# VH-VL binders against b1a7s3r263to410, part 43

Target 1, 148 residues: b1a7s3r263to410
Amino acid sequence: VTIVYDTMHYSTQKMAHEIAEGIMAEGYDVEMFFLHEDERSEIVKSILDSKAIAIGAPTINDEPYPSIGDLMYYLKGLRFERTGIKRKAVTFGSMGGKGGTPASLGKDLGEYGFDVVDTCEVYYVPDEEENKACFKLGQKLVEEAKKI
Short names: E, the ipSAE of ESMFold2; O, the ipSAE of OpenDDE; V2, 0.75 times the mean of E and O plus 0.25 times the DockQ between their complexes.

## First folded at step 17 (VH-VL; framework fv_ponezumab)

Design p4 (at its last look DockQ between E and O 0.49; V2 from the best seeds 0.00; counts 0 for: pae E 4.9 > 2)
Fold by OpenDDE, look of step 17:
Formats: structure tokens, C-alpha cells, sequence
Structure p4 (fold): chain C 148 residues (1-148), chain A 119 residues (1-119), chain B 112 residues (1-112)
């Protein structure tokens, strides 16, 4: 499973970690990428090698954080629907307003050939319940991935 | 408490390989990159590369790309750095360091491993 | 590669006096996210490097407040308001904005 995320105030990062914990709790390996740290080529390679992915970014100006755009644009061009498998996906992110990033990313991933199974969005810093929700999201992703 | 504990000193001949270990503890291993930095005697610090702790993917300094290999064992929270075709110029103290973009690069360092390459 | 240039390379200081180290980068260290990833490290004799400051001016936990960092773009400064004996060592700036990560030459702080 590949997790890719960006963050502004560490909230989306926290979500990513909880998702990772959920995945690992199910006995699956996680490869985690932070967009500012890692190169697109590495991320894409990991995604290609994965049956499931989690993509997260905060919302800024009612849009996904710009850094995720580069990756999404690249994923669009790879035509994952032609790879022979329908990878499972979840999206997540934090927001300080209306949000919408997880839904936006999910829509795009769906168009790119992924099966978006669920999303997680939090307002500002995730509380304990929201962290648990993210954890469960990770578990759900694995459960769905097992069907492939 | 975050700790990075490295393996002991090594003495190698030119042309040999050396493998240094770095065991991490006190934090979730999966969430932080491990970087390697070396320091020749009396010299400055040189970044060698970094490894993803979960997937094991690596990024190397171009100058060392053909000779360096970094690996990890998630079950023991240990990262390894192997340098092949050793030269006298590779004599240095080798450090592992924890890294994260937002949490700050190299916030914790290992104690260092002295590698001596001599005929 | 981004070249980090420190000055001076040798810094003799009298105890209790202030010290200042300059670090200049060959390229801007402002990243696309608006942050500037410039770090300062201290390396005491026989020890591993220790991070003092990250993101130009953020002080690491446990670091005395007599240390401070400032600067922007390509010019950065580490200051010690009152040098103590334990401050003897080599100080390095390091950029975390560009690949590969690069360090300054180091500034050796000594007591006069």
C-alpha cells in the first residue's frame, strides 16, 4: 500500500500516520511518501507496485493543496485503467473551511481508473475520534485491497 | 527517547566493502527517513543519501550512486549503509540521522561509525 | 549543487562575548511552500553533530536561548549572545531545500 500526502500544519500528516497504522494493523506493508521530501518518480513507481493507495492533502483556497496537482496530473497520464487491475484508493485531508480536497482527489482518481472506496476529512487538527476514523479508513482500504 | 545506535568501527582494505548499521528506537520507525552523512578527518559534512523506512526506496548522492547501497529491516528498525570499492578517501566517520521535511531534517544523529580504509 | 559558504571559517571569541556566523547559499533556499529550510548544527570535539536551529530561526528543544538564527533567501546568520566554554566546536549550516542536501564548510569556534 502506498500513502502519499502533503501537509500545511501537520494535520494531514497526522491523518496519514493514522491511516498507516490502520493498514499495518492488518499486517500489510506501507510505503509512505511526503511530497516535499520525495520525488514523483519514486512515488509513481510505488503506486504502480501497489494494489491500494491513500492520497492526502490539505485544502487551501477551497482547492487541493497545489503540490498534489503535479502528482495527480502525472497519474492522469499513466492511464491506470490499462494496467489490468483496478487499484483501491482512499483520499484524505484537513481543512479550515468548507474543505473538499478528499472529494476532489477521489473524483480524479476515479477517472484515472482507481476504485475509490472511502474518504476522510477533518476540520483543523484531528481529534481522537477523527484519528480513529482515519485508522479505520486504513483498515477498510486493506480489506478492499484483499479483494483484488 | 529517540535514539540512533550505530555499529562499531571498521577497518578495511582498499577495494573491500563496509556495511554500517543504524538501529532506531524511541519513535515510529516508519514515519521518518534515515539519512547518511559522512565526515572525513578534519573535514566537513557530506550527505550520502537517504532511505525510506517503510518501503526501502533510496535516494543517493550522485557521486556515490554506483558504490552505495542503503537497506532497512522494519522488524528491527535498523537501516544499513553499504559502501563498496572502498578507497582511502572513504576514510571517515559515518553518521546516520533521522530526517523529515516538516519535522526538521537531521534532528537526531547516531554516535557515528569510524571507517578506516588503509593498505 | 547548492554551495553553502560560511564565514568566518575560524572564530576566536572571548568568553562572555557575542559571536556571529554567516552562511550564504548559491541559490535561494525558499521552497515552493514558502518555508526556508536552513539548519544550523553544532559539533563539539569528538561528538556527533547536534541540530541547533531549523527553518532559519526555530530553536531546537534543549538549546539555550543565547543561540538565535536569522536571515532570508540566500543570507543567513547564527548568533550567540554570550559565548560559553561549552560552545567550543564547529558550526555548520545546511540547506534542506535542494537536492542533494549540502553543508557549509564549518566554522570553528574557539575561546581566546
Amino acid sequence: as target 1 above (148 residues)
Amino acid sequence: QVQLVQSGAEVKKPGASVKVSCKASGYTFTYYYIHWVRQAPGQGLEWMGRIHPSGGRTKYAERLQDRVTMTRDTSTSTVYMELSSLRSEDTAVYYCARGHYYSGYFDYWGQGTTVTVSS
Amino acid sequence: DVVMTQSPLSLPVTLGQPASISCKSSESLVYSDGNTYLNWFQQRPGQSPRRLIYKVSELDSGVPDRFSGSGSGTDFTLKISRVEAEDVGVYYCMQGTHWPRTFGQGTRLEIK
Scores: ipSAE 0.292, ipTM 0.803, lowest interface PAE 2.4, mean pLDDT 93
Fold by ESMFold2, look of step 17:
Parts: sequence; C-alpha cells; structure tokens
Structure p4 (fold): chain C 148 residues (1-148), chain A 119 residues (1-119), chain B 112 residues (1-112)
Amino acid sequence: as target 1 above (148 residues)
Amino acid sequence: QVQLVQSGAEVKKPGASVKVSCKASGYTFTYYYIHWVRQAPGQGLEWMGRIHPSGGRTKYAERLQDRVTMTRDTSTSTVYMELSSLRSEDTAVYYCARGHYYSGYFDYWGQGTTVTVSS
Amino acid sequence: DVVMTQSPLSLPVTLGQPASISCKSSESLVYSDGNTYLNWFQQRPGQSPRRLIYKVSELDSGVPDRFSGSGSGTDFTLKISRVEAEDVGVYYCMQGTHWPRTFGQGTRLEIK
C-alpha cells in the first residue's frame, strides 16, 4: 500500500501515520511518500505496483500545493481505468477553515479509475476520535483492497 | 524513547571503504527518513544524504553520490551508510539523524561514529 | 548550494546576559508551501547536535523559552534572553528549503 501526503504542519503526517497503523494492523506493508522530499516518478512507480493508495493534503483557502496538483495531473494522464484493475483509494487531510480537499481529491481519483472507499478530514490537529477514524480508514482500505 | 545507536569508531587507510550502522528504536522504523551528516574535526556539519526505510529510496549530496551508498534492513530497524574510496578529508564524525515532518529537520540524532582516514 | 553565513563565529558572553546570533542565506528560504525551513541546532562539547528551533521561530520540545528565533526570507536571528552556563557550545543554523540541505559555519558561545 502506498501512502502519499503533503503537509504544512504535523497534522496531515499524523493522519498518514494512523492510516499506516491501520494498514499494518491488517498485516500489510506500507510505502510512505512525503511530497516535500520524494520525486513524482518514485511515487507513481509505487502506485502502479499497489492495489491500494492513500492520498493526503491539507485544505488551504489560499495556498494550492503544486506537488499535489502535479501528481494528480500525472495520475490523470495514466488512465488507470484502462489497466484492467480497479485500485482502491482513500483521501485525507487537515483543515484550518472551510475544508473540502479530501472530497475533491476523491472525486478526481474516481474519475481517474480508482475506487475511492472513503475520506477523512480533521480540523487542525486530529483528536483521539479522529486518530481512531484514521486507523479504521487504513483497515477499511485493506479490507476493500482484498476484494480485488 | 526514540533512540538511534551507531556502530563504533573506525580507522581506515586511503582508498578503503567504511560502513557505519545506525539502529533505530522507540518508533516505527519505516515511517521516517534517516539522514546522514558528517562533521570534520573542528569544523561544521555537512549533509551527506538520506534514505527512507519503507522502500529504501535514497538521495545523496551530488559531491558524494559516486562514493556513498545507503541501505536498510527493516527486520533489524537498521540503516547503513557506506563511503568508498576514502580520502584524508573524509576523516569526520558521522551522524545519523531522523527526519522530522518537513524533511531536513533532524529531531533525533545518533551518538556519532568517528571515522579516521590516515596513511 | 545555498550558503548559510553565521555571525559572529565566536561569541563570548557574560553569564546572565543576552546573546544574539545572526544567520543569512544566499537565497530565500521560503518554500512553495509558504513555510520557511530555517532551523537552529545546539552542539554542546562532545555531544551530538540538538535541535532548538524549527521553521524560524518554533521552539522544540524541552527547549527553554529563553531561546527564541526570528527572521524572514534570508535574514534570521537566534536569541538567548539570559545565557546560562549550560548554553556553552556551538550553534548552527540550517536550511531545509533547498537541496542539498546546508548548515551555517557555526557560532561558538563561551562564558567569559
């Protein structure tokens, strides 16, 4: 399973780690990518080799994250709907105001050929219930991926 | 408690190679980058490269890329840094450090491994 | 490579007095996400570096609040409001915005 995220602060990373814990609790390995550090080509290679992905970014009223947009554009061009398998996906993120990035990313991934099974968005820093939700999101992602 | 424990001091001759280990504990090994930074005697800090244990992905400083190799063993939570074709200017203390949220932020450091290159 | 220049390189200070260290970068450290990845580290004699400040002004856990960071763009400052004996060591700034990551030359703080 491939987890890709971007972050302005630790909130989205904390969510990514909780999702990873849920995946690993089901006995599967996770490859983690941080968009600030990793190149698109490495991320895409991992996604192509995976049955399931999680993509996360913070929701920002005035600040689009170029690396997320670049990744999403590249994924659109690969036409995953034509690969013959329907990979599972979740989206996640933190917000400081209005939110909506996980839902928007999920819609885009669905159009690119992914089966988006759920989303998770938290206000600023995840609390205990939100951490549990992210953990369950990881478990759900694996559960759905096993159906492939 | 997060800890990074490095292998012991080494003395090498010019042209040899050295392989330094860094064993991580107290956190999930595959979640965080491990960076390597060195410090020549009486001098400042120089970034050498980093590895992400979840896939073994590496990035090296361009000046060192022909001579440095970083690997990991997820079963022992250990990263390795190997520097080949050693020169006297490679004499330094070599540190591993865990990458913080925004890569390039080193929140935990190993104790350092002294490598001495002498003729 | 982005050059990080610290001033002064040697800083003798009287116990209990303030200290200030300047760090200047050859390029802006503002990243595309709006953050500025400028860090400060302390290295006590015979020890590994310890992070004090990240993202210009964010104090790391367990660091006394007599330490503070400020600055923007290319000009940054680390301040110690009241120097204590335990503050002896070398202080480094580091930038995490550009590849490769680079450090300042270090500032040696000593009690006079």
Scores: ipSAE 0.229, ipTM 0.725, lowest interface PAE 4.9, mean pLDDT 83
ESMFold2 (binder alone), look of step 17: mean pLDDT 92; pTM 0.923

Design p5 (at its last look DockQ between E and O 0.50; V2 from the best seeds 0.00; counts 0 for: pae E 5.0 > 2)
Fold by OpenDDE, look of step 17:
Structure p5 (fold): chain C 148 residues (1-148), chain A 117 residues (1-117), chain B 112 residues (1-112)
Amino acid sequence: as target 1 above (148 residues)
Amino acid sequence: QVQLVQSGAEVKKPGASVKVSCKASGYTFTYYYIHWVRQAPGQGLEWMGRINPSGGRTKYAERLQDRVTMTRDTSTSTVYMELSSLRSEDTAVYYCARGYYGYFDYWGQGTTVTVSS
Amino acid sequence: DVVMTQSPLSLPVTLGQPASISCKSSESLVYSDGNTYLNWFQQRPGQSPRRLIYKVSELDSGVPDRFSGSGSGTDFTLKISRVEAEDVGVYYCMQGTHWPRTFGQGTRLEIK
């Protein structure tokens, strides 16, 4: 499973790690990428080798964080629908306003050939319940991935 | 409260290997990347590579990619940097540093590695 | 690789006087998120580097406000309004936008 995220105030980071814990709790390995610390080529390779992915980004100006937008644009061009595998996906992110990033990312991933199973969005810093929700999101992703 | 504590000084012969450790504390170990930077005597800083403690993925400087190996132990919150086929030019102080947003906000105290025949 | 060029490489300064260090990058350091990841580090004699400034102008906690950073794109400046004895050391700029991460040559600040 590949997790890719960017973060602005560490909230989306927290979410990513909770998702990772959920995935690992199910006995699956996780490759986590922070977009600023990793190269797109490595991320894409990991995605191609994964049956499931989680993509997370904060919302800025009512849109996904620009760096994730760049990644999404690249993923669009790879035509995952032609790989013969319908990968499972979840999206997540933090927002300080009306949000919408997870939904937006999910829509795009769906168009790219992914099966988006769920999303998770939090307002500012995730609380304990929201962290649990992220954990469960990871578990759900694995459960769906097992069907492939 | 964040601390990076490195292993002690090393003296090696050319051709040998050295493994330096960096123990992290005061924060969630898997949340931040660890970078390695070295400094030859009287010289500037050179980035060697980094490791993501979450998963253990590494990225190395091109010049060192054939000789450097970075690993981590999550149970002890420790990162290791091994440099093989040591040369005199590898004599330097080696630093680990915590990185994330394109910065190194905390540094280890440094480990002096001396390579001499 | 992005080349970071500092000037001057040696900076003798009288106590109480201001100091200025230039750092130029061979490529723009503006990241896709719109931020510019330029850092300044101080390394006092016999010590590890210490981050002073990140994202061009953000001052690290505990760093005196006599330090300031400015610039954009490819041109950056570190300023010390009033140099003190404890400021002696080597200063490095570092870009955190591109791979590999790269440092300037360092500027040695010393007291006249």
Scores: ipSAE 0.885, ipTM 0.954, lowest interface PAE 0.5, mean pLDDT 96
Fold by ESMFold2, look of step 17:
Structure p5 (fold): chain C 148 residues (1-148), chain A 117 residues (1-117), chain B 112 residues (1-112)
Amino acid sequence: as target 1 above (148 residues)
Amino acid sequence: QVQLVQSGAEVKKPGASVKVSCKASGYTFTYYYIHWVRQAPGQGLEWMGRINPSGGRTKYAERLQDRVTMTRDTSTSTVYMELSSLRSEDTAVYYCARGYYGYFDYWGQGTTVTVSS
Amino acid sequence: DVVMTQSPLSLPVTLGQPASISCKSSESLVYSDGNTYLNWFQQRPGQSPRRLIYKVSELDSGVPDRFSGSGSGTDFTLKISRVEAEDVGVYYCMQGTHWPRTFGQGTRLEIK
């Protein structure tokens, strides 16, 4: 499973880690990518070899950060629907204002050929219940990916 | 608590290779990058490269990329840095540091590598 | 490579007095996300570096509040409001916006 996120906020980092723990609890490996650090081609290669992905970004001015937008544009061009597999996906993020980024990313991923299973968005810092929800989201992602 | 523990000092001849280890504890190893930074005697800090332990992906300083190799072992939470074709100017203290995004928050204790004829 | 230039390189200071260290970058450190990834490290004699400040002005956990950071774009400052004996060492700025990550030359702070 491939987790891609922008690491700008500690809250998004926390969510990504909880999702990863949920995936690993089901006995699966996680490959984590940070948009600030990793090359886009490395990320896409991992996604192509995965049945499931999780994409996360914080919201700025109710829009995704530019770095995640660049990845999304690249994914659009690859036309994943042509691979014959409708990979499973979740989106997640933190916000300090209005939000809506996980839903927007999910819509885009659906158009790019992914089966978006769920989304998760928290205000600023996830509380303990929200951490548990992210853990369960990781488990759910694996459960859905097993159906492929 | 987060700890980065490095292997012991090394003395090498010019032309040899050295492999320094950095064992991480107190956090989930695959969640953070490990960077390597060196410091020649009496001089400042030079970034050498980094590795993402989750997939083993590396990025090296251009000056060193033909001589440096970084690997990791997730079962032991350990990163390795190997520098080949050693020269006297490679004499330095080598540090590993935990990175997240553009930040380094924890550093290893340092490993002294001495290259002498 | 982005060049990070510190001044002064040597800074003798009387105990209890303020200290100020300048760091200038050859390129803007504002990343495409609007953040500025400028870090400050302290290296005490015989020790490994320790993070003091990240994101220009954010104090790391356990760093005394007499330390502060400021600046924007290419021009940054580390200040110590009241120097103590334990502050002796070399201070480095580092940029995390561009690859490769690069450090300033270091500023040696000494008690006179």
Scores: ipSAE 0.198, ipTM 0.730, lowest interface PAE 5.0, mean pLDDT 85
ESMFold2 (binder alone), look of step 17: mean pLDDT 94; pTM 0.946

Design p6 (at its last look DockQ between E and O 0.41; V2 from the best seeds 0.00; counts 0 for: pae E 4.0 > 2)
Fold by ESMFold2, look of step 17:
Structure p6 (fold): chain C 148 residues (1-148), chain A 117 residues (1-117), chain B 112 residues (1-112)
Amino acid sequence: as target 1 above (148 residues)
Amino acid sequence: QVQLVQSGAEVKKPGASVKVSCKASGYTFTYYYIHWVRQAPGQGLEWMGRIHPSGGRTKYAERLQDRVTMTRDTSTSTVYMELSSLRSEDTAVYYCARGLWGYFDYWGQGTTVTVSS
Amino acid sequence: DVVMTQSPLSLPVTLGQPASISCKSSESLVYSDGNTYLNWFQQRPGQSPRRLIYWVSELDSGVPDRFSGSGSGTDFTLKISRVEAEDVGVYYCMQGTHWPRTFGQGTRLEIK
């Protein structure tokens, strides 16, 4: 499973780690990418080799972080709907205002040929209940991916 | 709690290679980058490169990219840095450091590599 | 490469007096996410570096509150309100906004 995220103050990073814990608890490996550090070509290669992805970013000024937008644009052009596999996806993120980044990313991924299973959005930093929700999101992603 | 423990000092001749290990504990190894930074005697700090243990992805400083190789073993939570074609100017203390975007938070104790004829 | 320039390079101070170290970058350290990835490290004699401050002004765990960081854009400052004997060492700034990561040349703080 491929996890790709961007973050502001560790909040989206913590969510990504909890999702990864949920995936690994189901016995699956995770390859983690941080958009500010990792090359887009490496991320896309990992996504192409994966049946399931998790994509996350915080909301700033009520819009997705710019770096995630570059990835999403690239994914749009790859025509995932033409592969023989409808990959499973989840989206996640933190908000500081109106929010909506996970839903927006999910809508776009659906249009690009992914089956978006669920989303998780928190206000600023996740509390313990929200951390558990992220863990369960990782488990759910694996459960859905096994159906492929 | 978080610890980065490096292998012991090395003495090498010019033209040889050195491989330094950095064993991580106290956190999930595959979540963070490991960076390598060196410090020649009496000098400042020079970034050498980094590896993400998730997948083994590397990025190296251009000055060193032809001579440095970083690898990891997820089963032992260990990163390795290998520097080949050693020169006297490679004499330095080599540090591993844990990081993510924009920071290093924990450092290893350092490994002294001496290149002497 | 982004050049990080510290001043002074040598900083003798009297115990109990304040100290101030400047760090200037050749490029803005504000990243597209709005964060500024400027870090300060302390290297005591014979020890590995340790992080003091990240994101310009955030104190790391266990760092005394006599340390503070400030600045923006390209100009940054580390301050020690009252220098103590254990503060002797070399202080480095580091930028984490651009590749490669680069360090200032270091400021040696000594008690006079």
Scores: ipSAE 0.326, ipTM 0.760, lowest interface PAE 4.0, mean pLDDT 85
Fold by OpenDDE, look of step 17:
Structure p6 (fold): chain C 148 residues (1-148), chain A 117 residues (1-117), chain B 112 residues (1-112)
Amino acid sequence: as target 1 above (148 residues)
Amino acid sequence: QVQLVQSGAEVKKPGASVKVSCKASGYTFTYYYIHWVRQAPGQGLEWMGRIHPSGGRTKYAERLQDRVTMTRDTSTSTVYMELSSLRSEDTAVYYCARGLWGYFDYWGQGTTVTVSS
Amino acid sequence: DVVMTQSPLSLPVTLGQPASISCKSSESLVYSDGNTYLNWFQQRPGQSPRRLIYWVSELDSGVPDRFSGSGSGTDFTLKISRVEAEDVGVYYCMQGTHWPRTFGQGTRLEIK
């Protein structure tokens, strides 16, 4: 499973962590990528080798954080629908106002050939319940991935 | 409160291997990358590589790629750096450091590795 | 690899006087996100490196405000407004924009 995220104030990062913990709790290994630290080529390779992915970004100016756009654009060009498998996907992100990033990312991933199973969005810093939700999102992703 | 505690000094013969540990505490282990940086006596700092604690994904300096192996134990929040085929030039203080936003904000105390015949 | 070049390599300073260290990168350190990931580290004798400044000018917690960082693109400067005895050590710049991460040669600050 590949988790890719960017973050502004660590909220989306926290979400990514909880998702990862959920995935690992199910006995699966996780490759986490932070867009500030990791290269697109490495991320894409991991995605290609994964049956499931989680992509997260905060919302800024009512849009997904720009850094994720670069990745999404690249993924679009790879035509995952032609790879022979329909990878499972979840999207997540934090917001400080109007949200919509997870939904937007999910829509795009769907168009790229992914099966988007669910999303998670939080306002500012995730609370305990929201963290649990993210954890469960990870578990759900794994359960869906097992079907492939 | 964040701490990186490294294993003790090592003395090795040329051709041997050394494995240094770095135990992290005081923060969420999986939130940050762990980097390894070494410093030969009287010399500057050299980046060796990094590991992501969650999946164990690594990135190595090209010069060391064939000799260095970084691993982690999430249950003990410990990262390991193993360097094989040791040479005299590998004599250095080895540091682990926490990184995330293009910086290293916390460093271990360093581990002296001496390679001599 | 991005080459980080510091100057001077040796910096004798009188106590109470200001000090300035230059760091130049062979490539722009502006990342795709628009941020510049330039760091300054202090290494006192017999100690591990300590982060002083990150993101060009952000002062680490606990670091005296007599330290400051500036610069952009490929040219960066660390300044100490009034050098104190505890400032003796080697200072390194490091770029966190490109892989591999690379350090300057280090500048040894000594008291005259």
Scores: ipSAE 0.789, ipTM 0.928, lowest interface PAE 0.8, mean pLDDT 95
ESMFold2 (binder alone), look of step 17: mean pLDDT 93; pTM 0.935

Design p7 (at its last look DockQ between E and O 0.70; V2 from the best seeds 0.00; counts 0 for: pae E 5.2 > 2)
Fold by OpenDDE, look of step 17:
Structure p7 (fold): chain C 148 residues (1-148), chain A 119 residues (1-119), chain B 112 residues (1-112)
Amino acid sequence: as target 1 above (148 residues)
Amino acid sequence: QVQLVQSGAEVKKPGASVKVSCKASGYTFTYYYIHWVRQAPGQGLEWMGRIHPSGGRTKYAERLQDRVTMTRDTSTSTVYMELSSLRSEDTAVYYCARGFYYSGYFDYWGQGTTVTVSS
Amino acid sequence: DVVMTQSPLSLPVTLGQPASISCKSSESLVYSDGNTYLNWFQQRPGQSPRRLIYKVSELDSGVPDRFSGSGSGTDFTLKISRVEAEDVGVYYCMQGTHWPRTFGQGTRLEIK
């Protein structure tokens, strides 16, 4: 499972970690990428080798954080629908207002050939309940991935 | 408590290789990058590279790219830095450091490993 | 590579007096997320570096409030309001915005 995210105020990052914990709790390995630290080529390779992915980014100006746009644009061109498998995906992100990034990312991933199974969005800093929700999101992703 | 514990001092001949270990504890090992920084005697700090323990992905300084290899063992929460084709100029104290966006970069450091390269 | 330039390189200070170290980067350290990843490290004699400040002005836990960081863009400053004997060592700035990560030359703080 590949997790890719960016973050502004660490909230989306916290979400990513909770998702990872959920995945690992199910006995699966996680490869996590942070866009500030990792290269697009490595991320893409990991995604290609994964049956499931989690993509996360905060919302800024009512749009996904720009850095994730670069990745999404690249993924669009890879035509995952032609790879022979329909990878499972979840999206997540933090918002300071209206939000919408997880839904936006999910829509795009769906168009790229992914099966978007669920999303998680939090306002500002995730609370305990929201963290649990992210954890459960990770578990759900694994459950769906097992079907492939 | 977060701790990075490094292996002991090494003495090597020119042309040899050295492998330094960094054992991490007190936090989720796979969540944070480990960086390596070295310091020649009386000199400043030089970034060597970093590794992400979750997938073993590495990024190396260009100057060392052909000689440095970073690996990890998730079962022991240990990161390794191997430097080959050692030169006298590689004589330095080598540090591992935890670095990530979560709490800022390089928030915890190992105690350092002295590597001496001499004929 | 982003060049980090510290000044002065040697800083003799009288106990109880303030100290100031400048760090300039060859490029802006403002990242796309709006954060500026500039760190200050202290290295006491015979010890590993210790982070004092991250993101220009954030003080690490356990670091005395005598230390403070400021600056923006390419110009940064570390200040010590009242230098103590335990403050002797070399101080480094480091940028975490660009690859490769780079450090300043270091400023050696000594007691007069």
Scores: ipSAE 0.291, ipTM 0.796, lowest interface PAE 2.8, mean pLDDT 93
Fold by ESMFold2, look of step 17:
Structure p7 (fold): chain C 148 residues (1-148), chain A 119 residues (1-119), chain B 112 residues (1-112)
Amino acid sequence: as target 1 above (148 residues)
Amino acid sequence: QVQLVQSGAEVKKPGASVKVSCKASGYTFTYYYIHWVRQAPGQGLEWMGRIHPSGGRTKYAERLQDRVTMTRDTSTSTVYMELSSLRSEDTAVYYCARGFYYSGYFDYWGQGTTVTVSS
Amino acid sequence: DVVMTQSPLSLPVTLGQPASISCKSSESLVYSDGNTYLNWFQQRPGQSPRRLIYKVSELDSGVPDRFSGSGSGTDFTLKISRVEAEDVGVYYCMQGTHWPRTFGQGTRLEIK
């Protein structure tokens, strides 16, 4: 499973780690990418080799963070509906205002050929219940990916 | 507590290879980059490359990419750096360091491994 | 590669006096996320480097508050408000914005 995220603060990273814990609790490997450190070409290769992905970003000024937008535009061009696999996806993120980035990313991924099974969004910093929700999101992603 | 423990000092001849290990503990190994930085005697620090233990993907300094290989073993939480075709100029202390969310942060360092290349 | 230039390269100071180290980069260190990834490290004699400051001005945990960082763009400064004997060592700036990551040449701080 491929997890890609960006963040201006620790909240989205914490969510990514909890999702990863949920995936690994189900016995599956995770490859984690942080957009500030990793090249887009390596991220795309990992996504192409995966049956399940998780994409996360914070909302900035009620807009998705620009680096995630660049990745999403690239994924649109790849026409994933033609790859022969309907990959499972989840989206996640933190917000400081209106929010809605996970839902927006999920809609876009659905249009690109992914089966988006759930989303998770928190206000600023996840509390204990929200951490549990991210863990369960990882488990659900694996559960859905097994159906392929 | 986060610790990075490196293998011991090595003496090599020109043309040989060296493989230095870095064992991580106190955190989830696959979440963080491991970087390698070396310091020749009396000189500053030179970044050599990094590996992300999830998937094992690497990025190397251009000057070294033909001679350096980084690998990891997730079952032992260990990263390896191998430098081949050794030259006397490769004599240095080699450090592993944990990368962090804030790019280039290097929040924890290994104790260093001295590699001496001598005829 | 982004060149990081430190000044001075050798800095003798009197105990209890302030010290200041300059670091200049050949390119802006402002990343696309708006952050500036300029870091400062201290290497005491016979030890591994340790981080002092990240993102220009953020003091790392356990670092005395007599250390401070400032600057923007390409011009950065590390300050020690009152130098103590334990501060002897070499100080490096490092940029984390561009690949490859690069270090300054180091500034050796010593007590007069």
Scores: ipSAE 0.192, ipTM 0.710, lowest interface PAE 5.2, mean pLDDT 83
ESMFold2 (binder alone), look of step 17: mean pLDDT 91; pTM 0.911

